# Ledger of designs, part 68: VHH binders against o26223

Target 1, 191 residues: o26223
Amino acid sequence: MKLLWTSQHIKVTVHIDGKVSKMDVLEAIKTRRSIRKYQDREVPEELIDKILDAAMCGPSAVDERPWHFIVVRNREMLEKIPEVHPYGAMVKDAPVAIIVCCDSSLEKIPGFWVQDCSIASQNILLAAHSLGLGAVWTGVYPLEDRVEGIRRLFSIPEHVIPFSVIPLGYPAENPGTRDLFDPDRIHLEKW

## First folded at step 21 (VHH)

Design YD55
Fold by ESMFold2, last read:
Structure YD55 (fold): chain B 191 residues (1-191), chain A 124 residues (1-124)
Amino acid sequence: as target 1 above (191 residues)
Amino acid sequence: QVQLQESGGGLVQPGGSLRLSCAASGFTFNDKWMSWVRQAPGEGREWVSGISWSGGWTEYADSVKGRFTIARDNVKNTLYLLMDSLKSDDTAVYYCAKHKYSAFPEKQDEFDIWGQGTQVTVSS
């Protein structure tokens, strides 16, 4: 047979629990890149729902699940984000952005909400990638300047902390994959 | 040394115009939000106008809307206030101030760098 039976040379359809998988999880993690240019193409609400479902699947400290999400599609609001977040210029060009927030009243163990929201944010990036979308995590917390800017722009209450702004859309760029494995970062048994 | 230095104040007749400048030094100006704040004799400080780091978003107190224009030059590290149709109620010391946050102020303690002020006097 002329076909190669390895994953390096052949794309195969894989059935997982009765579903056709679009992308292997390790492939998704290794190939996800920050995407800052988007097509002029609407992202269906169905895909946003899938992404947010994935965001909420992450572990959290003592299962506290402190996250809330603001979905932003309004053009005027998207255009204002770069004014409160100077390194978020690409947000004005995105069809949609997701703001990941912590409701501090849901904390069960102090200080771990940052890890909780980081996990949710990364899940958004991976889920978007698996659905053919591009996204980038733009940092808000712990920069008080950005935190207050985003809070006031979106009328977020004082006990809720904006953590990240994630613009997303169908990619209009392809930065390629990277090989970042560094064995010198691996320590066996001790430092 | 961190510094904001205002200039351009003076005595003008009602209906006149002035242009205030604020030179910034000792900090990164071009990614900071800035405001003008004024203080009339015997009164507290009143926020006049604010501008985002890029200059793309400006806001004005109701008392000055339509008469004043805030602007910035991020190459020269300079903030401006163009004041037209001046009234006696505009008489005050005008301060240049750097925001603590990338937001228009809602509370009095939201500025962390202040200039020394420039006097504007509008008299008949």
Scores: ipSAE 0.400, ipTM 0.759, lowest interface PAE 3.3, mean pLDDT 90
Fold by OpenDDE, last read:
Structure YD55 (fold): chain B 191 residues (1-191), chain A 124 residues (1-124)
Amino acid sequence: as target 1 above (191 residues)
Amino acid sequence: QVQLQESGGGLVQPGGSLRLSCAASGFTFNDKWMSWVRQAPGEGREWVSGISWSGGWTEYADSVKGRFTIARDNVKNTLYLLMDSLKSDDTAVYYCAKHKYSAFPEKQDEFDIWGQGTQVTVSS
């Protein structure tokens, strides 16, 4: 493996053949951070495919798998997303974004789709990180203004609910790692 | 208290100009889409113009395109409508309205906050 440095002094590990090194699952979970700054570099389709594959590997209630994904690379659309998501400014700077949606017609048990799409969204973040990309979860659901904004922007059918927008790119920042372990949040047998 | 307050209306001759203002209070303004809607005597409400939270996205009704300009100042919590080349058909009560959605309205029920309106009269 060879270490590469970005112009922002971000350490990236790559294989000798130029492939980004994958990290183990615990490392991915513990070291993942929200990344809101991206390099001016395209994300290969192969990486997006891997991320989406990971997104679909999560559990869902009674295996309902209600998720759909919109992959957005069009610059005009990426620039419009912040207009309908006031706190999604970083999306315009990303080379690609994934919109996670729920097809309500696939829902078997009411309400669990939120958990299902959350799991899918988190898997996107973890997979992206493990592949040397940066990403951030920008919440859409349950805020009606954003849900309908994204729906109309992408002509999403009424039975399909936009859940999250996740911009992705090679990171142009390194926020560092956090230790978030809190033993006070652990209760044994009872509260 | 949640409030939108319009001002700047009045009597103007055809070809004249007016600047309407809408002051927002009691809610977060800077992340909301806003519109101007007008109602002429004996007619229904007509959407005039809309603007995204940042001001980066604006749309106009065909009847006012090229003549009206919508703008906003998020620091002042104020929405504006610059009206040039006014016509008699522009005579109406003009309302400021907050969008329910981060999108341009498709129908009149997509607004959740309204001002009291300001009268604009275009007459020779």
Scores: ipSAE 0.853, ipTM 0.928, lowest interface PAE 0.5, mean pLDDT 93
Fold by ESMFold2, fold request of step 23:
Structure YD55 (fold): chain B 191 residues (1-191), chain A 124 residues (1-124)
Amino acid sequence: as target 1 above (191 residues)
Amino acid sequence: QVQLQESGGGLVQPGGSLRLSCAASGFTFNDKWMSWVRQAPGEGREWVSGISWSGGWTEYADSVKGRFTIARDNVKNTLYLLMDSLKSDDTAVYYCAKHKYSAFPEKQDEFDIWGQGTQVTVSS
């Protein structure tokens, strides 16, 4: 029994839903980096579907699932996002962006939609990474300037709140991994 | 101290040209959307033109489209309005204004900083 043989065994003897495994979940979480440079390469619709399926698997407050997603591929629209979101410059260079929104009419418990949409956004980042894509979360909410800018740019109704803009594509950079574990942040029983 | 100060107005013949300037101070200019708004005697304020923070997206009221050009210089913190083919209907006080949102205005008073205005008079 060897470590390499065990790795080959995992590939050959797949025990995860009868499918060939792509990436361990802890590996995905630890190695995901914000990617802001993308290849000039289209992202297939099928990958976007998988990413959004993953986004919708997140837990939500009382299962309210308040999220809606706008998939943006149009070049003119992608180029205008940085004009309403100054720190979203990389969006103009992405082949696609996903706007995560809250439909406030679906909110069952006030104020938790921010956590709900944050969970969906993080799932998008992890799913994209596991599929060989790079992505970055660019903040919209709670900055009223950006919220209204994105709402008007995409004709989003008043009861729908744009939360984040997530450009993604095949990465054209590799920032490497980081060792971020800090035991001093861990408190046993009390602060 | 937050300030917008317009200049460059004056008396011009019909068909003439003017360049208005607006100097900004006391706030971060280069990430804000800006507009020119005018007010003719006895009239309400009319939005004239707007420009995104980078200058990459501009829009114009139909009444000035093709004749006016909005521009900005983020190094000098200055907004400009280049006015060509001036008509008597363009006579107004022209104000520089900072947007509340990164969007062209669609609703009631979406500006939070105003200049003092500069008079443009197109002679008859």
Scores: ipSAE 0.423, ipTM 0.758, lowest interface PAE 3.0, mean pLDDT 90
Fold by OpenDDE, second read of step 22:
Structure YD55 (fold): chain B 191 residues (1-191), chain A 124 residues (1-124)
Amino acid sequence: as target 1 above (191 residues)
Amino acid sequence: QVQLQESGGGLVQPGGSLRLSCAASGFTFNDKWMSWVRQAPGEGREWVSGISWSGGWTEYADSVKGRFTIARDNVKNTLYLLMDSLKSDDTAVYYCAKHKYSAFPEKQDEFDIWGQGTQVTVSS
């Protein structure tokens, strides 16, 4: 069944206290935090679809769009991910995880896939946050032990490289906002 | 210096038990998958058991299932193999080995650190 993604203007309505609030892009960026604790609540498929749509809207080198996404809801698999990813302990507590992968056969220019998949991963985080979900980016690439661990766990072909594992769920924590602006990292015209 | 050092081998009668230990040093142990591999006289190396970094995932060769238990102590940087109901065909040098990947080994080259081995002899 070809999921006919009708381009409907998905008004991202975050139901906070019954009110649908629209989060603008700057607010999403500024207020996003890594969330590692989740409610015992399922994430609707509709939200995952919106997140994946956002993940595919990022730019890629020469429009190569090398990304693939594995959506994991199976409880056994979610529990196994931390075994192959030592810093992915929170995945076992999430109702769903997205594994971002690169298909190397889709690369037009070697090496830019890291940026492409990073953009996709970040869009997942921002979209999740804008939808009232919590998520965290757990790095897989470039650590070979994790790459191969995830590859074998999900039977990922050799030409496809697992890049990140992103657990998602309704947040069970509120770490607050941070001001990360550092003027010392800004150089004008010259270093 | 990177090192794995096995201990606990010896002579035991059929039906007996042994506990092997492997002390790790010179590398980060607590995030690595580990295995026991054995080599009987005149035979090739045989994978025996493996364990994930946390110890939450263990696997065994069919030949040792139900008899052997792999465990680890990440605070002590030590891998263990509890061997019960030992048989004569369990006689081998037992090696501790570190995995290259966070997965169970498919090939012998998927280990990057080996111990010197400890002799286990099961004989009446």
Scores: ipSAE 0.832, ipTM 0.918, lowest interface PAE 0.5, mean pLDDT 92
Fold by OpenDDE, fold request of step 23:
Structure YD55 (fold): chain B 191 residues (1-191), chain A 124 residues (1-124)
Amino acid sequence: as target 1 above (191 residues)
Amino acid sequence: QVQLQESGGGLVQPGGSLRLSCAASGFTFNDKWMSWVRQAPGEGREWVSGISWSGGWTEYADSVKGRFTIARDNVKNTLYLLMDSLKSDDTAVYYCAKHKYSAFPEKQDEFDIWGQGTQVTVSS
């Protein structure tokens, strides 16, 4: 019995009428894509607040919560980010970007901040997607040239480490969804 | 082998012009910030100009502002310095240098690759 996995085209009906249909968590995870093209439309502050709230809801090592967020809307700064981040060209086209940072002074256990900030970054992506926005994770850490570039551009203190830059906006592209399930990566009981 | 090679230096009269080139090899050039640094006889190294990876952001020392132009060709892996209205005080060995960071240098140790330099002499 060949289980024909019929690719059910989940019609994400983006209801235009302001009621963002609540995606369930699995839908958000499975349908999220990196979005690098944005509409010429501002993102309401309310949505950014919701995204940041979600960013802070992730677990952290021994509840250290080392993350800080810089919300960037200034056009000049958005245009400068690509200069210090060679692969962040899309940032100049976004109405807003969030820079995720770690305050090293908040670390209780060294090194776990990478996981903490990763979780925060992923939550930003998922929350954005669930709210009808597109986003992409542009890596800063651990590349020293980018870390220091972003640090200096935003006058970030030495004890604070830029981790990621996440441009956000209403999507101007639809890359579709991917099935990334790989059973060969699953091991039962033993490798 | 990682290398920066300067060329285009020479003897020029005051008010003259030169074009320096720096050829990069052995590393990815197109995503790196670059600078020109010069050293006059008996003096320390002086930062002259810097450029972002894209070329969209340039800065100059006050001593050369309005006279020098930094540029790059990422396809050719080449950095340039156009020097106009040269003065005797511009006499120096000019070095091409790769930045450690995607930022303009604050210190001399923020460069990780240097060329051998090219001599520029401005004399009547």
Scores: ipSAE 0.851, ipTM 0.928, lowest interface PAE 0.5, mean pLDDT 93
Fold by OpenDDE, fold request of step 23:
Structure YD55 (fold): chain B 191 residues (1-191), chain A 124 residues (1-124)
Amino acid sequence: as target 1 above (191 residues)
Amino acid sequence: QVQLQESGGGLVQPGGSLRLSCAASGFTFNDKWMSWVRQAPGEGREWVSGISWSGGWTEYADSVKGRFTIARDNVKNTLYLLMDSLKSDDTAVYYCAKHKYSAFPEKQDEFDIWGQGTQVTVSS
């Protein structure tokens, strides 16, 4: 039985009419794209709060929850982020960015903080998408030039490690959906 | 091979101008912060000026502010220092240096690549 994967183009009709369309978690995951162009529109604080709430709902090693979040709306700071992040040019065009950080003092098991902050970052992206926003994960850690650049720019203490910068805004692009399923990456019982 | 090569140094009279160049090779230049650092005879290294990868952010030491201009051409992998109104105190070997971090240097050890330097002598 050849399961014909009919690529159901889930038309995420982003109803512009302010109704946050609730999307299913699978829909959110499958339809999420990196968005690097944003409308000249402010993101309400309520949405940021929801996104941050979602960011904190992910699992962490031994429930260490090492994450901190810097919410950046200041235009000058948003414009400076690209200077310390060469691949963060889109940040200057976003109305808001979230910097995900790890407080190393909260780490219970060494090294798992990367997973924890990754989960938090991904939840930010998914939550943003589900709320009708676009976002992109711009990697900071583990690149020292970016880590230290962001650290100094935001006066982040030494024990706190900037992990990612995530600009957010209402999307001004629609890159479409991708089918990324690869059965060749699935191994049954053994390699 | 990773290399920074300075050029454009020389002898100039007080009030004169020079343009230094630093050619980068063997590494990705266009995403790196760069600085000029100088060392006068018998003195330590002094940071002169720095520039972000894009060129959108520049800083200068107080001693050269208003007289020197740092610039870069990422297509040519070249860093520049325009030096105007040169003074005798500007006499030094000028080094091009790559930043370890995307930030202005706080310490001398925050550079990971150095050029060989070019001599600038300001004398009447």
Scores: ipSAE 0.855, ipTM 0.929, lowest interface PAE 0.5, mean pLDDT 93

